# Designs tried in a protein design chat: VH-VL binders against Rho guanine nucleotide exchange factor 33 (ARHGEF33). Part 3

Target 1, 176 residues: Rho guanine nucleotide exchange factor 33 (ARHGEF33), of Homo sapiens (Human) (a8mvx0r265to440)
Amino acid sequence: KRQTVALELLESERKYVINISLILKIKATFQGSDGKRNSKERSLFPGSLRYLVQQHLDLLHALQERVLKWPRQGVLGDLFLKLTNDENNFLDYYVAYLRDLPECISLVHVVVLKEGDEEIKSDIYTLFFHIVQRIPEYLIHLQNVLKFTEQEHPDYYLLLVCVQRLRVFISHYTLL
Short names: E, the ipSAE of ESMFold2; O, the ipSAE of OpenDDE; V2, 0.75 times the mean of E and O plus 0.25 times the DockQ between their complexes.

## First folded at step 1 (VH-VL)

Design c6 (framework fv_lecanemab)
Fold by ESMFold2-Fast, scan of step 1:
Structure c6 (fold): chain C 176 residues (1-176), chain A 120 residues (1-120), chain B 112 residues (1-112)
Amino acid sequence: as target 1 above (176 residues)
Amino acid sequence: EVQLVESGGGLVQPGGSLRLSCSASGFTFSDYYMHWVRQAPGKGLEWVAYISSSGSTIYYGDTVKGRFTISRDNAKNSLFLQMSSLRAEDTAVYYCARDWGYLRGYFDYWGQGTTVTVSS
Amino acid sequence: DVVMTQSPLSLPVTPGAPASISCRSSQSLLHSTGYNYLEWYLQKPGQSPKLLIYLGSNRASGVPDRFSGSGSGTDFTLRISRVEAEDVGIYYCMQALQTPYTFGPGTKLEIK
């Protein structure tokens, strides 16, 4: 069952990357002439977004390599330990995203409401929500992998550290 | 190498105005909360103000609220403190400091300070 | 506002001896995460302050292991196991739990 929950994590990451990639397409729809484009793009979308997209793309690549060729003693905790290390800026970019989000939501509401397109507004809010929810989703997936990991397994302690780091992060920045 | 360099301090008369600047280099300035902290001659540290990474959240200490304005220009990696209605008790060395925010919540790098003297 | 107090305010220490500084807050700094939002800073003569300890007990990068922070809630201690000449300066505690952020009055450590 351990391979099954690892495959669920991989599938979840694939879907998430598709969803956050849609943000880049939506961002393109707000590009205007050279001067006007910068003002709208900076205001509507958090500056940390491009870094987060790249980090998740890198994680997806690593997860695909690891999970699709799953060995008997498959390990995932090292990938998330690296991602959540305090020397890596991944969680810092999430903090920056969360700090900028309220202003971006307000601006999206005003800009999209003026144009009368409620569907675009809903899509943008849904994508913003996906990013907010991703760290809690990682916690759930890693807890599921840990549940099916024996104490003697090489991944056991790595997963414990990752779970603890994510719990601490979520407690500081829960927007739910 | 992370560097923060303050400038704009000087001598000013009571009721006057000054604008302090803090130039940042060696890190992604737009990812950090920024603070101003001051220290009067022979006295302790007093927190003055902070501004979030995007500039959307701003808070002031009670002694400066309504007189000082904190701002930033992320394109120029610069932090500012516009000071108005200056009083003798505003005489201090003013430091800028970086802060990653709530999860870390600490001033891991400080500038060298710039001196503001308010006297007649 | 959270009021911070320190004792002693003046601390003469013999080289190589241990030193302890106490910090008290007017309300608990313990957050639901289990962390205490208390920091310690050292300001050496003629220099800007430098971070020593964050979240109550964590040493900042480059800080020697002879420095340690302890305590929880409203009572905190900074300890130096063996004082060196380079440790001379003013030590400040600060709470980062809520705005406005507030510093203690400072403790001046001097070599006797």
Scores: ipSAE 0.000, ipTM 0.452, lowest interface PAE 17.5, mean pLDDT 81

Design c7 (framework fv_lecanemab)
Fold by ESMFold2-Fast, scan of step 1:
Structure c7 (fold): chain C 176 residues (1-176), chain A 120 residues (1-120), chain B 112 residues (1-112)
Amino acid sequence: as target 1 above (176 residues)
Amino acid sequence: EVQLVESGGGLVQPGGSLRLSCSASGFTFSDYYMHWVRQAPGKGLEWVAYISSSGSTIYYGDTVKGRFTISRDNAKNSLFLQMSSLRAEDTAVYYCAREIYWSGDYFDYWGQGTTVTVSS
Amino acid sequence: DVVMTQSPLSLPVTPGAPASISCRSSQSLLHSTGYNYLEWYLQKPGQSPKLLIYLGSNRASGVPDRFSGSGSGTDFTLRISRVEAEDVGIYYCMQALQTPYTFGPGTKLEIK
């Protein structure tokens, strides 16, 4: 079952990256073909989003290679240990995202130009919410992998440290 | 194994209509943007249309706008292109293609194509 | 619309020699994410196009390491370090940064 929960994590990351990348396509729709329409963009999307998309793309690539070629003693904890390392600043960008989000929500509400754009506005809010939920979802997925990992497994300690780091992060940074 | 299979091509008279289908298998169809790309005999590739994973976002090339309609049925893993008011210039091999947009907006898989010939 | 151009349009190469194809876009393909949304596709005679390079420089799965992509913004190059007979076909660059997506006119690579 360990491989099953690892595949579930991979599928979850794939779906998440699809959703977060959709924001970039929506952003491009607002800018148009000539790109000169907004020389003073007022944080319609959080500034940290660009960095977060890059980090999640890197993680997805690493997870695909690791899980699709799953060895007898497959290890995932090292990938998340690297991602959540203090030197990486990944979690700090999530804090910045949460800090910037209320203003971005307000600006999306007023900037949407057409009556038909209500659907786009709703989609953007849904995508903003998916980003808010991602760190808690990692905790759940890693706990599931840990549950099916024996104490003697090379991944056991790595997963345990990752789970602890994510719990500490979530305890300090709630959505008010 | 990822597969895309086009069907519905054939010979049609100018002003006629034709419906192309693309059957997808081997992946979660509802997670992907899908595209139609065509190639006239002896000519280069021309992008025709795309549809988002949910079906809410649709774009057409200027040459087909108002005449072609792209749609999808995620429950049936199927992509469609309804073509109306066909012209001789629409004669081409029509390919469906899958887009990966989480690691770049590129077509990682293409179907084998279905031939549409518009002639009197 | 973004206009894509390729040079040369016809490229005869002796087997084992290197080959280089240039692609230019009328507008920058560099996105705010830091990626260039430029792809290279190969269409062998009688076949569907196949992805060779994505995001300017990344080789697609199964593509031999003799193929490489480089460039940024408006100028891009596809290089084949040593051309083999199976490399014959038409090479297309494509931009996916802006809608409509646009292809270059194609470069026909042939042995002789």
Scores: ipSAE 0.000, ipTM 0.482, lowest interface PAE 14.2, mean pLDDT 81

Design c8 (framework fv_lecanemab; at its last look DockQ between E and O 0.03; V2 from the best seeds 0.00; counts 0 for: pae E 16.5 > 2, placed apart)
Fold by OpenDDE, look of step 2:
Structure c8 (fold): chain C 176 residues (1-176), chain A 121 residues (1-121), chain B 112 residues (1-112)
Amino acid sequence: as target 1 above (176 residues)
Amino acid sequence: EVQLVESGGGLVQPGGSLRLSCSASGFTFSDYYMHWVRQAPGKGLEWVAYISSSGSTIYYGDTVKGRFTISRDNAKNSLFLQMSSLRAEDTAVYYCARTPLYYFGKGMDVWGQGTTVTVSS
Amino acid sequence: DVVMTQSPLSLPVTPGAPASISCRSSQSLLHSTGYNYLEWYLQKPGQSPKLLIYLGSNRASGVPDRFSGSGSGTDFTLRISRVEAEDVGIYYCMQALQTPYTFGPGTKLEIK
């Protein structure tokens, strides 16, 4: 059961990373046009986006490796502990993302509306939302893994710390 | 023009150390995973290591684990391979190659010309 | 580690004739996304490897349409509809599903 929920986490991360990769692609499409677009592009997407996407990509690779080598390396807590520790800027950038997002959404609305591409707008909003919801989703997944982790398992305390850390973090931000 | 240029190859004795460099130009270096791939004389290709765009994720081939260190400097558009405890079987042409960051699975689309490492007593 | 195999290892071909190279993996390369993480590379004599196919069936930029990749799971095929003199070299398949990435032994394509 532990492996199953770990696989679920992995699959979730895969899907998520694919989606957020799309947003970078979209972003890139805005950069190639004209100087005016470039200035708007910087405003259309949060400045923290690239960093966050990179961190998720790296996490995906790490998760994939751990899950594929299951049960030999069936430890996941250390990955998330590293991701969410004070030495890592991930959560800080996530907060920055949340702060910037309202303005970005507004700008996307204005720019895309002018261009008449409602589908792109909807897609961007959806992708923005996925990023917002990802931290709470991590909490859910890690709780599920923890549920099926024995206390003697090396991942047990790591997961506990991660879960607690994420809970505290989420409790501090109303957008989550 | 998109280009990767390897350097640092040479002759080294067994047990010795060597540092390879790969200089990137013509593209945003930080948007790519970077790889080292080697080819022994008259042999096939062997994946050595890759490093994520930020350097936070690194993996090695089993034959080089514990001996080789892959690193990058995005500010200098440079990839490195620190090799230690070199063995005769490490003799090869070493290629650096790139993979797009957010297009996972798009392969190594650009390769350098390679730099030759010879480990011999 | 995922073990990659290729057949044949040597492939003499008459110019203008079709060619086919098989690649097998010791485990499925099919990702949950529906893509196969199988790549094909060509190394021409005296040159660096060049990407031909990624994700099993996608041609890389600049790759002629005479090249095609197919297959899924553990069995893959690279096809050349009409072999040209410039196609001479060693073809490698590589799995990119998991680390370490592993190459096939290579198939040497030669002109008869």
Scores: ipSAE 0.021, ipTM 0.633, lowest interface PAE 6.5, mean pLDDT 89
Fold by ESMFold2-Fast, scan of step 1:
Structure c8 (fold): chain C 176 residues (1-176), chain A 121 residues (1-121), chain B 112 residues (1-112)
Amino acid sequence: as target 1 above (176 residues)
Amino acid sequence: EVQLVESGGGLVQPGGSLRLSCSASGFTFSDYYMHWVRQAPGKGLEWVAYISSSGSTIYYGDTVKGRFTISRDNAKNSLFLQMSSLRAEDTAVYYCARTPLYYFGKGMDVWGQGTTVTVSS
Amino acid sequence: DVVMTQSPLSLPVTPGAPASISCRSSQSLLHSTGYNYLEWYLQKPGQSPKLLIYLGSNRASGVPDRFSGSGSGTDFTLRISRVEAEDVGIYYCMQALQTPYTFGPGTKLEIK
């Protein structure tokens, strides 16, 4: 059971990383064929994006190693505790992402509306909102892991702290 | 190596049909809008049609609307132009060209070498 | 539809001299984003067109800095600071603001 929900979290992270890796390809396209970058082109993507994508890639690699070699008392809470710790600027960069996103969405809306292709708009919006919704999704996955974790398990209190941190964050910066 | 290669051109009688193909290599085809642009002998460039990355959005120039059909097969990295009810005025070199999916206004940065269509009796 | 015009249609230039090509659109190409959706293409004899300038003034990859685009709204200019033999060909402006996309008639640059 516990292994099953851990595998569900891992599979969810794999799908998420595939989706957000498209953002790097899109960003590269914006910086590509003219050999030069300009500040207006870069404003289409939040400045925190590069850091956030790397953090999620690092998390995926760590989750994959933990879950695929799952011991009797497998632990995941430490990975999320580190991610959400004050010494790791992840949540601060996530706040920066949310702060900058409305302007980026506004610019994309105008550009796509002008081009007459709603598919571009939907694809870019979907990718941007995958990041917005990922923190609420982490909360759900960690609650599922916690549900199958005994109080005496070494992961119990680590997961409990992570769930509390994510719940507080979501209440302040996103609608749940 | 990024390349676009057109094929399928030839001699066709007025009222006839012809299918052009454009093969893409060296890049992720599904990340690009695709265009057909033509040039009549000794004349200027005329934009013919575009198709979005997924194929869901398509637009045609007024001279070809209702007669030409643009399509793509992302699994085969191929773009197509099905031409019907051909007229002498459709005689031209037909080029395919790409535009990035997410970069507005960056222009058609890669073009094929063109394939010649001659409509004559 | 947006109608594009160019002047001159024929431009003979001495090597090393500057050259200027004008492009006019029947409607403003300035979008609310602040960008002018005007592109310049060069077609050298026997070759496919190549992108020179996009969004009115941005030089495409590999394009020498002697090329520059300027203008806004309905009036645009492509300038070559010092013309070289390799610059011979037909120059086209194109609007990408609305479908159908439309090209200008072209300007033939010749060395004399």
Scores: ipSAE 0.000, ipTM 0.488, lowest interface PAE 13.2, mean pLDDT 82
Fold by ESMFold2, look of step 2:
Structure c8 (fold): chain C 176 residues (1-176), chain A 121 residues (1-121), chain B 112 residues (1-112)
Amino acid sequence: as target 1 above (176 residues)
Amino acid sequence: EVQLVESGGGLVQPGGSLRLSCSASGFTFSDYYMHWVRQAPGKGLEWVAYISSSGSTIYYGDTVKGRFTISRDNAKNSLFLQMSSLRAEDTAVYYCARTPLYYFGKGMDVWGQGTTVTVSS
Amino acid sequence: DVVMTQSPLSLPVTPGAPASISCRSSQSLLHSTGYNYLEWYLQKPGQSPKLLIYLGSNRASGVPDRFSGSGSGTDFTLRISRVEAEDVGIYYCMQALQTPYTFGPGTKLEIK
């Protein structure tokens, strides 16, 4: 039953990565065909966006390897432990994303309306907010995996630590 | 109850060595960066060193670099400061303190009571 | 190294009056993440330091709302809206942007 919940996490990550990769396609549209930096790009998209997308893609790759080759004692907790560890600044970049987001949203409202496509504007807002929700979603997924993990399982204490780290992070950033 | 308790302070001759310990309880030690901060008698605070939650990243203040070694043992919930080549200006109360791993910028939210190191002839 | 200064170094206050302490850094404390890595600590007589403010303006858990932090870049202020007798002690600012972390010289708040 752990495998079923782990497959749900993997599928959720696949959908998430596909969705957020669309942000990079939209960002590339603002760069122009010759690759010159557009000054609006600096203020229109959060600075940490590329880093976050790469981290989620790396996580997706690692999850696919673990979940699709699921042995009787499959382990997931170490992947999320590495993601939240001090050698990986993932959570700091996530906070930077959240801080940049209000200004980016306001600029999208102004810039995209000038260019006249309301559907693109709606898609951008949705994609920006998918990233906002992802850390809370990881907490829910890991709690579900832990629910079906026996105390003797090598993943049990790894998952407990990950859940605690995510709870602490979510509590702290609500104060921003 | 969240606690940090320092020990190992004492009187040491110049050029000597001393090992400070900090015992942690009431929280998951491996979720925190740990710091040493010192305060000379009648003086302000001076940051000494920190060590990351895994022990893989370490930084020292300029005045102690090369002479002090910070370490931790997560299995024993313990932080250490190995001090060598001690000088009179190392005389201080030494505090251990923690900051959360998950979110930088939350400050040193819990401090120990301090342990006193005196370096004199 | 980032040099931190504080003003005033000594601050006698009447209970119930407001107080304001200034802290200045030799470099901007604004990190690429958009946060100012400036902290305030209080050391009461005979006690260990206690965190009051982090990230320039956020109160730590259990800190009364009469304490507030403000400022950005190189110039920061700690305000106490109504000083109480238990607020006496030495207030330190500290930058946590880059190692080595550095404290200001401290401001001694005294009841007059």
Scores: ipSAE 0.000, ipTM 0.479, lowest interface PAE 16.5, mean pLDDT 83
ESMFold2 (binder alone), look of step 2: mean pLDDT 94; pTM 0.958

Design c9 (framework fv_lecanemab)
Fold by ESMFold2-Fast, scan of step 1:
Structure c9 (fold): chain C 176 residues (1-176), chain A 120 residues (1-120), chain B 112 residues (1-112)
Amino acid sequence: as target 1 above (176 residues)
Amino acid sequence: EVQLVESGGGLVQPGGSLRLSCSASGFTFSDYYMHWVRQAPGKGLEWVAYISSSGSTIYYGDTVKGRFTISRDNAKNSLFLQMSSLRAEDTAVYYCARGSYELWAPFDYWGQGTTVTVSS
Amino acid sequence: DVVMTQSPLSLPVTPGAPASISCRSSQSLLHSTGYNYLEWYLQKPGQSPKLLIYLGSNRASGVPDRFSGSGSGTDFTLRISRVEAEDVGIYYCMQALQTPYTFGPGTKLEIK
């Protein structure tokens, strides 16, 4: 049912946002709130992370508004068209994230290993991985919504374009 | 420490305009939805407007729609409310409030408020 | 719009006594995930409102254990197990399920 799969997407986004907000708390622990204490700051976390978190927070709030008030012909595709629009730079920031991630993983390994905190290192890696997997997860959720959307529905074409954009992105930038 | 400080309130004649500001500190302002909530003298709370973390999604309460404009400047950690065509019924203390994503969108921090009085 | 109502609107309480405030919504606030999008706020005299309870029954950080929220759908209750002088103020329920977000009229808790 269309409303059910839309609700599953909303729940997925809420859980995802909670998880990635934890990475910012961990970042603050290692670097300080403003990075101001370091005369020579090191890039332990990808620079694009801040922007990506902000975009996902915006999406979560928009999804809550849309899905909780779900009308007879509820629409989601416009939210993801906006997110994946060339003018928004979201996907470009995702590419930057993937580009920078290996160096950040290496730094986390060195920094955390020397301090002997294996559990915190595991948590950081898990959070990094959540971000890597989110675009593929969006594709799955949007395909599910599209499956229960009729061709005459105002959301049909919007979802179709979103699915197409995400498929193209994933085909070029899949790491795992 | 999370702080929200409102400013810009004052006495205005009916039909006038006023711009309220809210200065945020102690958190990453650009991660949060921001809200304006008002309280008329001796009355309850009334939600006025919200603006998304990026500034692209905005919603207004019916009483202010078309007269008020919410905006933000993430580089300056500032939230604004431009008020026009003010009426006596707009007399209130105006609070800025932060929407909490960790707690699923409650208003987890509020400013001290700024007073707007619309009087002839 | 979702209309919120509270009772009583005025609640005089003896120090140390329990207190209960009821909140009702014109529409169900129960989300299909099992969460109720209902919050409680306290506004102490001369102060800004502060969050007490979120999602119906979850106590916000720093809020004493004597505060508790319960209820589901359209009927909610805020309880204070033992009222202290510092608890004086106006208590508001609010629904966050739908825009516009709407508050109850408030319940003034005062010490007898």
Scores: ipSAE 0.000, ipTM 0.461, lowest interface PAE 16.7, mean pLDDT 81

Design i1 (framework fv_ifabotuzumab)
Fold by ESMFold2-Fast, scan of step 1:
Structure i1 (fold): chain C 176 residues (1-176), chain A 120 residues (1-120), chain B 107 residues (1-107)
Amino acid sequence: as target 1 above (176 residues)
Amino acid sequence: QVQLVQSGAEVKKPGASVKVSCKASGYTFTGYYMNWVRQAPGQGLEWMGDINPNSGGTNYDEKFQGRVTMTRDTSISTAYMELSRLRSDDTAVYYCARGYRLWSGYFDYWGQGTTVTVSS
Amino acid sequence: DIQMTQSPSFLSASVGDRVTITCRASQGISSYLAWYQQKPEKAPKRLIYAASTLQSGVPSRFSGSGSGTEFTLTISSLQPEDFATYYCQQLNSYPYTFGQGTKLEIK
């Protein structure tokens, strides 16, 4: 039911945050080994990554508070309205991530060819892909919550707006 | 399945060196970081350092810098930790522990431990 | 270095009790924290990683929570085999550091 799909969204966000946080640890490892020469060279990782990790961590905190103490009329749409609002900058940094990703993929390919480590390449590609797919995954989760939300529920119209905003964004940036 | 098997107990004199081995099986040895942790009798756990078996790159805790050397032999899936200029307070059980593929954290499998005793 | 402080250092409890162990980091470590169980004369066994993710094969009575600087390990219904020393560890930055340990004694 509705609480079950809300818990699924929360567990999905927990797993996602663990994965995206691992990317930052991997990034720190590469930057440390490269030393100060990186100031003249482009990073293997998108510059927006740190900001996106913080936004998702903030969302996870808010989802945990909301879902674990779920009242009869629990609301989630306000969290995603805030996240997708033009004033929040989240979508702007997501766009920056998508813009920078092709060059980062090319750099990873060159580095892996030099090092000869195909496993590290596969893992980095998988992590990059998780971020690309997260907006479509939010749409699926929110549609599931909406499916079990009655029209009279205080969350109904909040979820409708969120779903519409995500559909427009996904369509514009061809994420499916 | 995954196993980490360490070399046997060692008794050393102060000033000597000890080299502990950790033989991995049940997974791709070069795909996972290897960590070294020690525990003095009745004391807690102390991280010493890690090695990336693919590259040979190492990171050491500052207190062991200059005395510890971590290496590996990929042909036999074995990691080594050598500690030199031993003193009596190096008496401890030394463990190897497997990290994650691209990052050394979250130690999921541990060796059984190697007891090293340093006494005159 | 990030210092990890556990509370309490010693704990006595009866079978069936709810037991909580706290771990505090001297700096923010996000969710990069693991919990380990060590029985006498054995190597440590990982119980929890990423602050709250239960290791496969670990009984569901174990759970972890927290983020930033305050973390807890909870055993919801203590069993005889839970007699052990428990350690937290931060994995946020080098060097990786452990708490001093909490020795759990069964009454």
Scores: ipSAE 0.005, ipTM 0.511, lowest interface PAE 12.2, mean pLDDT 82

Design i10 (framework fv_ifabotuzumab)
Fold by ESMFold2-Fast, scan of step 1:
Structure i10 (fold): chain C 176 residues (1-176), chain A 123 residues (1-123), chain B 107 residues (1-107)
Amino acid sequence: as target 1 above (176 residues)
Amino acid sequence: QVQLVQSGAEVKKPGASVKVSCKASGYTFTSYWMNWVRQAPGQGLEWMGDIYPGSGNTNYDEKFQGRVTMTRDTSISTAYMELSRLRSDDTAVYYCARVPRGYSGYDLYFDYWGQGTTVTVSS
Amino acid sequence: DIQMTQSPSFLSASVGDRVTITCRASQGIRNDLAWYQQKPEKAPKRLIYAASSLQSGVPSRFSGSGSGTEFTLTISSLQPEDFATYYCLQHNSYPWTFGQGTKLEIK
């Protein structure tokens, strides 16, 4: 059943990446047709969004390679150790995202009211929420993989480290 | 190895400005928050603000708002803290520090501090 | 701003003593608290993060406890190299704030 929960994690990441790609379409709407950078683009979306999207794309590609070619003793913890270490920048960009988000929510409210599109406002808020919830979702998925991983498995301690690191992160920044 | 190397001591007159640099090496500069903390002679530590070098986003303590500007140059992995309209009570040792936000459960992220830059403001 | 108050401000102790320093936040900060040690003419060194997690390379005689508004740093058996000034730091909300410091001196 370990392969089953690994596939669930992969499917979850695929769905998340599809959702996050909608941010790029919405962002393009607000930055205008010429693609010029401006203060409106920066204010409406956290500056860390570009880097977070890239990190999730990289993770998705790595998960697809690992899970679809699943060996007898498949390992996932190394991918999340890499994601959550200093060199991969993910948690620092995520902290920056959480810090900037309240002002972005406020600015989106004002800007969208001026444009009169209530549906796009709802979409933006939903996407902001998906990003906020993704770290807790990783924790749940990794706990499920760990549950079906024996102590002697090469992935056991890697997953344990990841789970503890994510618990600490969530206790600091995500729970409102 | 990770190092934060700060610029040398400065002596300024009241009303002048000072710009302290902090050159980072041994890690990905754009991936870690850089904090600025000062300490007046015989006094405690005082947080001034931070900057995320990847985006340039800053947070300042209101006490310094309007006088402090934090910037970075990613091409040379250097962070800057400029304090204007200096007063005699700005005399302090100024530190840059790479402080992880405390979310590494197995402490793969270390806390690193620069050696400090002494700024003296006197007539 | 969140005010951080340390007690005592000054503590005199002997090698081998058990030492406890308290830090109180003016509002709830969860476990977003770190403890720092500063020796004369040196930059501060982090001892504890997340209120109770020991920083890598720090001796096990150091421990932290608490959550919310009341926190303690304990040194179970004081060593000569432990005589220093200790600071707590809250990073729950901006601006980050330090306690006023506790100076630990030889009795």
Scores: ipSAE 0.000, ipTM 0.446, lowest interface PAE 19.0, mean pLDDT 80

